# Miniprotein binders against 8-oxo-dGDP phosphatase NUDT18 (nudt18): the designs that were tried, part 16

Target 1, 325 residues: 8-oxo-dGDP phosphatase NUDT18 (nudt18), of Danio rerio (Zebrafish) (Brachydanio rerio) (q568q0)
Amino acid sequence: MDSQSSILEENLEKILRGEGLEFDSVAEQVDPVTLRKNVCYIVGAVIFNSKEEVLMVQEAKRECYGRWYLPAGRMEECESILEALQREVREEAGIDCQPITLLLVQEQGPRWVRFIFLAEETGGSLKTTAEADDESLQAHWWDRKSPLPLRAHDILSLIDAGLKYRRNPWFPVTQPVDFPCHVVCQRLFLTFISSRADADDRLWLLMSNNNTSHHPRLPIVVSFRTYISKAVSKLIEDCMPSSYISVHIRGILGVQHNGRIPGKTDGICFNTLVLLENTEEGAEIGSPPSLETDCYRWQEVTNQGLKAKIIERIKDGSVLPFQSL
Short names: E, the ipSAE of ESMFold2; O, the ipSAE of OpenDDE; V2, 0.75 times the mean of E and O plus 0.25 times the DockQ between their complexes.

## First folded at step 7 (miniprotein)

Design s6 (from u14 with W16F R18W; at its last look DockQ between E and O 0.80; V2 from the best seeds 0.00; counts 0 for: pae E 2.4 > 1.5)
Fold by ESMFold2-Fast, scan of step 7:
Structure s6 (fold): chain B 325 residues (1-325), chain A 90 residues (1-90)
Amino acid sequence: as target 1 above (325 residues)
Amino acid sequence: GSKLRITIYVDGYIFFFWIESPEELRRVIEELVRLIRELGADEVEIEIEADSPEEAREFAELIIELFERLGFTDIEVRVEGNTVTIRARL
């Protein structure tokens, strides 16, 4: 085992813990993303009380006036994702909260991203109709059974996801971390698992070959104009365009964001776990597909503990869900 | 004959195919029907890249007919040069 393998193992452990990694170089030249100019981030909260009633707010906006929804709203300049969450819940529901975990990240192209949190009440008081303002008319705990006119039914699956996680967590607590980022991008964990009868699984990870520096690099794909699935397709096209393969996007290992610098950048980096299968006859026996470029290489993960952790996250789907809308 | 690159996006999966023969086209169509059925998919997106815009459109028409037969009611088509993207929702 060489020194570079040890550095890779340390970086993989950091990402599996939901930590951030510095960017190796400037991404391919794209315009920086900035809130209110070319990108919109939404935060939303699923909060339950001790009776498993969910926090709801009554909309004050003209288009959906009087209808009920989860506390949610747009991120503003100069705040972190967590600060935006706490502000929106306070403004719309009167409640102070602490996030427990991200439940789901949704995208509608790279210009619109929604972060849904499971959070808990830590203080404040439910907003009453006497306190109605432009943010909301009031807040209530909904038993999820009584008729309630909803702004949209998309929140029903979000509430169910929160309830499921609260009762039986299927992925580790995942929180966004403040870390510099100028663009919306994916750090892709493109994995290949080799399974042989009567032998332990082997794990391969796609690495960038562009660095002569001593730090191993995972591929980073800028997704400003594309969905996460399109970023994955771009990587496949760049490294193995002739392969007949299937890819499964498992989910997110971590989220990096730092919007605290006014007017500069509101980039996001998603650490995204992807499983690749090779259905080609020549590669069906225990080897990852051949690469058609020198820009990338397959790196075997030989550390038994790390290998087991990554394979478990893949097989169990023990990863923050991601959805393209 | 024409060569087609077909990319299928369904329920978090991405499938990549190169079509050089009618037999391969039939296999891709059979695989698409199987995937829709097995995954209970409400949404499928297909990208078709051909050597000419005419070829891409011809294949796109066949895929649109298939989605209509499978009960998809919301079919969006985007054309950009030699690439046709079809998004079908139930």
Scores: ipSAE 0.568, ipTM 0.824, lowest interface PAE 1.3, mean pLDDT 82
Fold by OpenDDE base, look of step 8:
Structure s6 (fold): chain B 325 residues (1-325), chain A 90 residues (1-90)
Amino acid sequence: as target 1 above (325 residues)
Amino acid sequence: GSKLRITIYVDGYIFFFWIESPEELRRVIEELVRLIRELGADEVEIEIEADSPEEAREFAELIIELFERLGFTDIEVRVEGNTVTIRARL
């Protein structure tokens, strides 16, 4: 195998395991994001006790005073996503926790991203009304059946996702990894599969032909003003303008975030699994769509073990869910 | 007829179409409605890029009419240059 192919396969294996890759200077021309100035990140926790009761906090904020929500808050400067989660659960609920996995990422463009975790209690004590502050009044283990005035009903789907995951984890444990990024972007694991009745499935990945790198790289798309999910459309428009294509964003393979240097490393890189399908009826399309640019190329994945893993993740949908709100 | 590029966003899917005729547009929208029902999606967004703002509006009106006939009740339209964005909820 050419040394370049071996490095690519290793990098693909890392991404599939939820590990990070160094963010190359492809976006050096893009202004860095700054936490709490032009981007806002929120963390939230779904925590169950031994009775499958969920940890709830009572809001102290005037707008939703006395209503109940999950422990959730805004990330602060110079903290990781996990540190923010543990801090917010402690401050709002009095509970010490460990994250199990990301359950869901939600976005409203790069300016608002919410990370929902399944976590477990490791210690602490429920915050009481005697400990009420400007963030929360108290915490409670909710049986999910008794009447509780909720701040918003969106938490019900999050709680259900947490219960579903605890019963049957449908994707690998996914935790944020410590890699610096200056922008909110996606590294696209963009796949095309050719299935034939009498032949093994063929798999291609879209690769960037960026002349600055000695190694093949996955495309990176930066989100500016639109939904993070929509940033994929521009790349497809630039690469395959004449093709009838369906693009399915399957979900996230990994999240890269450092958060240590305000205004320099406040960005997030989502390693996003994408399936490309051709919508043209009747073409036995044994090959990926033709590219109208030299900036990208198709790379066939010939390693049978790696190919099988990628196809399995696509077919099973065994990736972290990503939602645009 | 001018080729229109239509981009459709629905439940994590992005569909790209080139449409040369209103009849093609109708077929695409009928297929989309079937897909929306199969996915159980409640929201769809369509972006139309045309050669002119006028052409974009004409096709937007056609899409709106089709959506109304198909039972969409909350339709938002935004025009920016040669691009029309239509968001609809079921």
Scores: ipSAE 0.438, ipTM 0.752, lowest interface PAE 0.8, mean pLDDT 88
Fold by ESMFold2, look of step 8:
Structure s6 (fold): chain B 325 residues (1-325), chain A 90 residues (1-90)
Amino acid sequence: as target 1 above (325 residues)
Amino acid sequence: GSKLRITIYVDGYIFFFWIESPEELRRVIEELVRLIRELGADEVEIEIEADSPEEAREFAELIIELFERLGFTDIEVRVEGNTVTIRARL
């Protein structure tokens, strides 16, 4: 194994473990994103007490006054995703918390990205009506059975996911990593598996050719604002437009963000696991689809230990889920 | 006529199709209903890229008609030049 192959394999292992990699420059000149100008990030918390009641806040905003929801709100300047979560829970519910894991990453077109956490209480006391303010009217532990007028019912599946994860985690603990990023982008762990009747499956990764580094690298695709899923389809259009394929975004291996310098580090890099499937009818596919550009190449994963780890993540589906609304 | 490129987004899947006729489109949309049910999904987005704005709109009208007949609800349509985007629930 030469030093470039060893570096690639180390980097792939870091990404698979959720440790991330420092963000490199993108292939094109792109202006940094700016929080509250052209990106919006939302954090939300699922927190249970010892009775498995879920922390709820009563909304103070005119549009949903008196309705109940999870503690949730917009990230602000100069804070990390974790700091935003802790601030929102404290402001809305009076509770201090510590994240356990991300449960879900959601996008709503180009408008926002939402990070839902399972978290645990570490202090504080529930906000009372005497402490009502612009953030919330009060907070309560909800038994999940008694009637409660909800702002929206989307949180019910999130609460259920939090409870299920506590009982039977189905993906490794995943938390944001403190690495700055100036754009909203994805580092694509884009995989293709070929099956042959006479041999073990072979695994390929899509690699970038168009960076200034001599190190092999996973592709980085810049999203328009927060429109993550369309960035993936644009990459496929750029490099495989004639192929009969389907793409499955399996989920998020990691989230990288820093937020320390407004207008410079307001971006997020998602390390995204993607499975490419060839839909050409009747053909046994022994190799990945042809690339119609020299900006990328297919790299076979020949290290058997690494290959097994990647295949396990793909076929088991054991990654942080992603939802496009 | 030219081939139409259709991109379908369902529950983290992205499908790319080339369509040459309204009959092909109908078969794709009917298979989409089966797929949505198998995935347990309830939302879909379709993007159509055509040779002209008129062609894009013609195929969009066909999709809307099919969606209504097949039980899709909350149908939203956006037209931008020769590209149309349709969102719906099943």
Scores: ipSAE 0.408, ipTM 0.759, lowest interface PAE 2.4, mean pLDDT 85
ESMFold2 (binder alone), look of step 8: mean pLDDT 81; pTM 0.788

Design s9 (from u14 with I14T W16I R18F)
Fold by ESMFold2-Fast, scan of step 7:
Structure s9 (fold): chain B 325 residues (1-325), chain A 90 residues (1-90)
Amino acid sequence: as target 1 above (325 residues)
Amino acid sequence: GSKLRITIYVDGYTFIFFIESPEELRRVIEELVRLIRELGADEVEIEIEADSPEEAREFAELIIELFERLGFTDIEVRVEGNTVTIRARL
């Protein structure tokens, strides 16, 4: 109805479309992260040919010499996530590629994050043993059945996820978008749904109180010394410590990263979809849990189209998967 | 009373409970059984974070006994200070 509600709704629509929002919050006092000093980002590619054979690379590194793995490697300074992906695939496999979508984001705290992509071959030539170098010995299309000495078996689930998505996508194409951020953080769609047999579902979002701008903003939780998933848990503890609730991290709606200025833009902002449920025995769902702080408030989503889109993403699990290692 | 944090990882979901009483612990156990059955989970990971290593171990033993009763045969336990992580597979 008012201009502020319209701005909020447009911002929510942007995030749902995989677009980003400017990182405008002066977060808790946390020093910027710096790539290759106190944070490490890994990119990996799942690429299939027309026969559904998967691209594999033979390792040149001493500790896994001769073993096979997906094309993967560490991001370099001044590089975007997509540029890192394309560089690693070209260096290790000789292939040019275009990312189709992120398949999975894995974390081991804010210091280690891995981005796994489904990508397609667009050119180049498969790396041969005659071209062996420090990056890899060779590349090969694996039929997924023949015996092959793998560096690690963790990639088998990644290959399966890529094949599943290729056949029947269960979440929208999700790609990193260019937005500067100096810390590893999550912008939360922390949602509460009220369902009644006699009425349409109602939806609430947790919003930050910010008297400076006089309009609601989505909460941002900064991961400093904890797992990204633990940062969400700490927010719940801070605002609803007496509530008997469960928190379902549904997945990621978007990934914001710039990386162009070392020590200033090496951070990542994840737009994260979270479902809050009241698990109190005998409780009836009618309203969201009471907040024990003035720092946040519940905001109902009354736009019917927007509400339906968000609830659908939650109920169908139609979001990029996120895993803690 | 001590504030206990229990985090359950099952089938892509993360459930977090803050426990202050034995009554609340019983509700978490009931919810865990419900989740395992409804999701048909073959693998569950639980992280228990307490105020002391002894308290974390005591709660871990109760969770391990529950997994055994539910038919899980492959149970791994990792202890790191005040945190105990249990991974159970069918």
Scores: ipSAE 0.000, ipTM 0.361, lowest interface PAE 12.1, mean pLDDT 82

## First folded at step 8 (miniprotein; from s20 with I64R)

Design s20b (at its last look DockQ between E and O 0.78; V2 from the best seeds 0.00; counts 0 for: pae E 12.3 > 1.5, pTM E .764 < .8)
Fold by ESMFold2, look of step 8:
Structure s20b (fold): chain B 325 residues (1-325), chain A 90 residues (1-90)
Amino acid sequence: as target 1 above (325 residues)
Amino acid sequence: GSKLRITIYVDGYFVIVWIESPEELRRLIEILVRFIRELGADEVEIEIEADSPEEAREFAELIRELFERLGFTDIEVRVEGNTVTIRARL
């Protein structure tokens, strides 16, 4: 149906633009997650001044007392990801900020998810030692060369990513969107590209045959019980258990979160771009893997403009990076 | 089942394969060494979903032995229920 194809294409465009889609339900029955109980979200900021010096804060916590790090902290109840970022930068550094873009989404198993932002200073004044408290001792602009005792060196690559993005952005501005979600999950933009020597590339998307929806939908896999990166593995087990599959998470197209109702909207939906490659020798070239269930189907993207956009994102890697630690 | 599922993580990339014999596992690990070197990576994580905790332990021991023979270091093995996770450096 042309009307179903039009709805799907519009929804895919929204996801590609980072606008997201309203979250209504998941296929399986799972309890909502609760902030500070079974999920922990961390925000961190990379902020430069006009000299390309980076904002750093001196830790007040006993285990890392006096060491320096990026402004970072845990999200609190009833706040959005952006509100958490602005609060943490203000509390730790005395600086008001405005987000420019997400730079990286990281996970550490089931313990936490970290959102690293590039942001810009919009006001406030650096926290001095006279203002030291439990949040931090002081804040400083660091020239990135002078000796500074760092809490950890993982931030050096984050700072470099921020500089790279400022100079030459390699993916569209991506910020969290205000859509509630009760679980931590992935909406999988799961792709297969058929490349044949004598024809244009063909693009296939995995679609859910959800009987409760009157139009095609992307699969949603709950990540609550395992690493977020393993959501794709669970889907593969559900629908392609006999196939030899090489899977690459290309990155995040969007992040959906609201946080307004504790215990009900503490979840996050990641719109995740995934590329599949069939690694089995003798498999028919140009065909997506066989599906062993009626719960899913392969949908070819026949709209040439939409196909080109998706393939470009995949091949150029022009997507917000995701890292599993 | 007749085949066991293996997921291999290297530097944010992962691959899912199914094996049914120790020979297939050995071939997979040899291919993995090439893959790690071509990526310029030095860490790998392997996850095996087994049918039982005993089977998981058997595969964990086999992979540890193969990793040692192939020059992997810092080998860590964890078994949780039917799932075994192996981390190592090459």
Scores: ipSAE 0.000, ipTM 0.362, lowest interface PAE 12.3, mean pLDDT 82
Fold by OpenDDE base, look of step 8:
Structure s20b (fold): chain B 325 residues (1-325), chain A 90 residues (1-90)
Amino acid sequence: as target 1 above (325 residues)
Amino acid sequence: GSKLRITIYVDGYFVIVWIESPEELRRLIEILVRFIRELGADEVEIEIEADSPEEAREFAELIRELFERLGFTDIEVRVEGNTVTIRARL
């Protein structure tokens, strides 16, 4: 195997395990994001006790005073996503927690991203009304049946996702990994599968032809004004303007975030799994769509073990959900 | 005829198609309705890139009328330059 192919395969395996890769300098022309100035990140926790009661906090904010929500808040400068989660749960609920996995990432473009975790209690004590502050009044273990005035009903689906995951983990444990990024972007694990009735499935990945790197790289797409999900469509439109293409964003393989240097490393890189299908009726689509640019190329994955792993993740949908709101 | 790029967004899926005629657009939307129902989705977003703002408006109205006839509700149409964005519920 060429040394380049071996490095690519190793990097693909890292991404599939939810590990990070170093962020290669995207085009120098993109301004870095800055937390609390032009981007806002929110963390939220779904925590269950031994009775399958969920940890709830009562809001102290005037706009939703006395209503109940999950422990959730805004990330601060110079903290990781996990540190932010643990801080917010402690401040709002008085509970010490350990994150188990990301459950869901939600976005409204790069300016607003919410990370929802399944976590477990490790210690602390429920915040009481005597400890009320400007963030929360008290915390409670909710049986999910008793009447509780909720701030919003969106938490019910999050709680259900947490219960489903605890019963049957349907994707690998996914935690943010410590890699610096200066922008909100996606590294695209963009796949095309050719299935033939009498032959093994063939798998291709879209690769970037960056002149500056000695190694094949996955495409990186930066989101500026649109949903993070829509940034994928633009790349496909630019690369394949003559092809009838169906694109399915399966979800996230991994999240890269450092957060240590305000205005320099406040970005996030999502390693995103995408399936491309050709919608042309009647073509024996034995090959990926033709590219109208030299900036990208198709790379066939010939390693049978790696191919099988990728196809399994696609078929099972065993990836972190990503939702545009 | 000008090729129009149409991007259809449904529940984490999107389809990119190029159409050359209004008749192709009607067929595409009929297929889309089937697809939305099969997915159990209730919302669709369509983005059209036209060659001119005038053409964009013509296609926007055509799609609005088609969506209304097909029973879509909450139809929102936005035209920005040559780009039309249509959101609707089925």
Scores: ipSAE 0.272, ipTM 0.675, lowest interface PAE 1.3, mean pLDDT 88
ESMFold2 (binder alone), look of step 8: mean pLDDT 80; pTM 0.761

## First folded at step 9 (miniprotein)

Design m1 (from fd15 with E79V G80K S81E; at its last look DockQ between E and O 0.70; V2 from the best seeds 0.63)
Fold by ESMFold2, look of step 9:
Structure m1 (fold): chain B 325 residues (1-325), chain A 81 residues (1-81)
Amino acid sequence: as target 1 above (325 residues)
Amino acid sequence: SEKVRITITVEGSPEEIREFLKRVEEIAKRLGLWVVVIREGNRVEIEIRGDPEEVKKLAEEILRIARELGLKVEVEIEVKE
């Protein structure tokens, strides 16, 4: 069609593939976040050997001393998410690793965001008790059956997710991409689908009008020190404040971070897939909800290939999970 | 006049959540209040905004339904003018 429509479609394809987009700015006037001052990022690894035993480390921290957990730890200044993962696995378990994919992104309100990876061993040797330090006491391959005093049982579902992904991946390989970001935010891929029995579904995306750029952009909402749900509700308040609105956060299409300049690039942009759910009365032939501002608009996706890809991701749930704790 | 915002967060099984949302939708539409429902897996966040007495009425009914279905519940209240 026209060159503006083609550019938008190209950008949507990049986001769907997890490649990300340059991060310029957000509408909000907020200071950049700072690692270890007002944001905390945690990495964790699910690693299996050839016997499908999982890599476990024995905690050295006083509150969980001697209990076992996945290799995990806080990201440090000037490192990427992947660098943090590899450093933590090496420090705690003595193992070198190659990341395969993110398995889950978790948030705990204002306290932290955690990135769980499936990864594979590429070298190193298990840490022994002779090498115990403040990072960990030792590491073992656990058969997932023998009794082991765990720090917390939350890791059992993470291990199961790793096994499931190894055997039958249900979303494309998704890894963080190297784009600097100064805030913690969501780029919202907010969708509405109308369906008919005898016709193809129609698909709309919510687009921002208020950035003065040459190309329409997906909305970006700051989510610093809040749950993703609050970021989504803020967007709804900004443009749909007078109705009963139901949405489903489907998961993450991509993660953008760089971390190279403390206090300037410590942020993260999540590219997040969200479905605006129809009520049982209104979706079969209709348009998406009316907008109460000109700062946003609904853009119909008319490219049939692109539309099919997006709808499939939504309906199959073929996205990296995001979990609020 | 004074406005309030209440956030109710529930967790439960998929079937419990479906029944919960069905009943919440019926009541919310009857009262005509601003209500945003956000689902993330088996976690649901419901934001309600409006006049204190109307919001209280809706919130109490939502909480009653959540208790009847055995859902895990958390509530946050904010008063706005």
Scores: ipSAE 0.683, ipTM 0.876, lowest interface PAE 0.9, mean pLDDT 86
Fold by OpenDDE base, look of step 9:
Structure m1 (fold): chain B 325 residues (1-325), chain A 81 residues (1-81)
Amino acid sequence: as target 1 above (325 residues)
Amino acid sequence: SEKVRITITVEGSPEEIREFLKRVEEIAKRLGLWVVVIREGNRVEIEIRGDPEEVKKLAEEILRIARELGLKVEVEIEVKE
């Protein structure tokens, strides 16, 4: 095997395991993000006790005073995502927790990202009204059946996702990994699959050629003002003249974030699995879309084991859900 | 020639979205317009670009399908000189 192909395969395997890769230079001059100035990150926890009761907190804020929500809050400077999660759960609920997995990532463009975790209680005691502050009034284990005045009904889907995952984990445990990034971006694991009636499926990955590195790398796209989906659209518009392109964002393979240096490492890199489908009239049935630029190329994945793993993840949807709100 | 971009965003159940996308694909292929469909969970964003009359026609057909399926729809129109 060419040394380059071996390194690429190793890097793809790392990404598939939810591990990180070093952040590559973005081709666009994008200013670094700064937490609480131009980006906001929120963490939230779905925590169940042994009775499948969910940890709820009562809001102290005037706008939703006395209503109940999941333990959730904004990340602070110099925190990891996990540190922020544990802090917010302790401050709002009095409970010590450990994350099991990310359950969902939600976004409203690069300026607002929410990380929802499934977590477990490791200690502490429920916050009481005697301990009420500006963050929360008290915490309660909710049986999910008794009437409770909710702040918002969106938590019901999050609780359901947590229950479903506990019963049947449908994707690998995914935790944020410590890699510095200065922008909110996506590393695209952009795939094309050709299904043949009488042969094994062929798999291609879109690779970037603009890298100073001698090794092919996955494309990195930055969204400035739009949903993350629009960054993918721009890449497709720039490189694929095709009349009809279907892009399916399957979900997240991994989350890279350091958070230790304000205004330098406040960025996030999402390793995103994308399936591209193209039906061009007159194109060879089963070839990836033609590219109008030398900035990108299709790389066929010929390693059968790696190909099978990627196709399985795509077919099963065994990736961390990502949602634009 | 003045080019128009229309973005149609729809939300619905996985089954409704699947049926919607199937019908959109059939229409888009027939008209030969540049169409990018981005699916994320229960949300689909369709970008159409081309000549104003053709883009408008396709957008109207897509909107009709979305209404027939009871999908929530948002439309954005951009004119590029």
Scores: ipSAE 0.523, ipTM 0.837, lowest interface PAE 0.7, mean pLDDT 89
ESMFold2 (binder alone), look of step 9: mean pLDDT 80; pTM 0.760

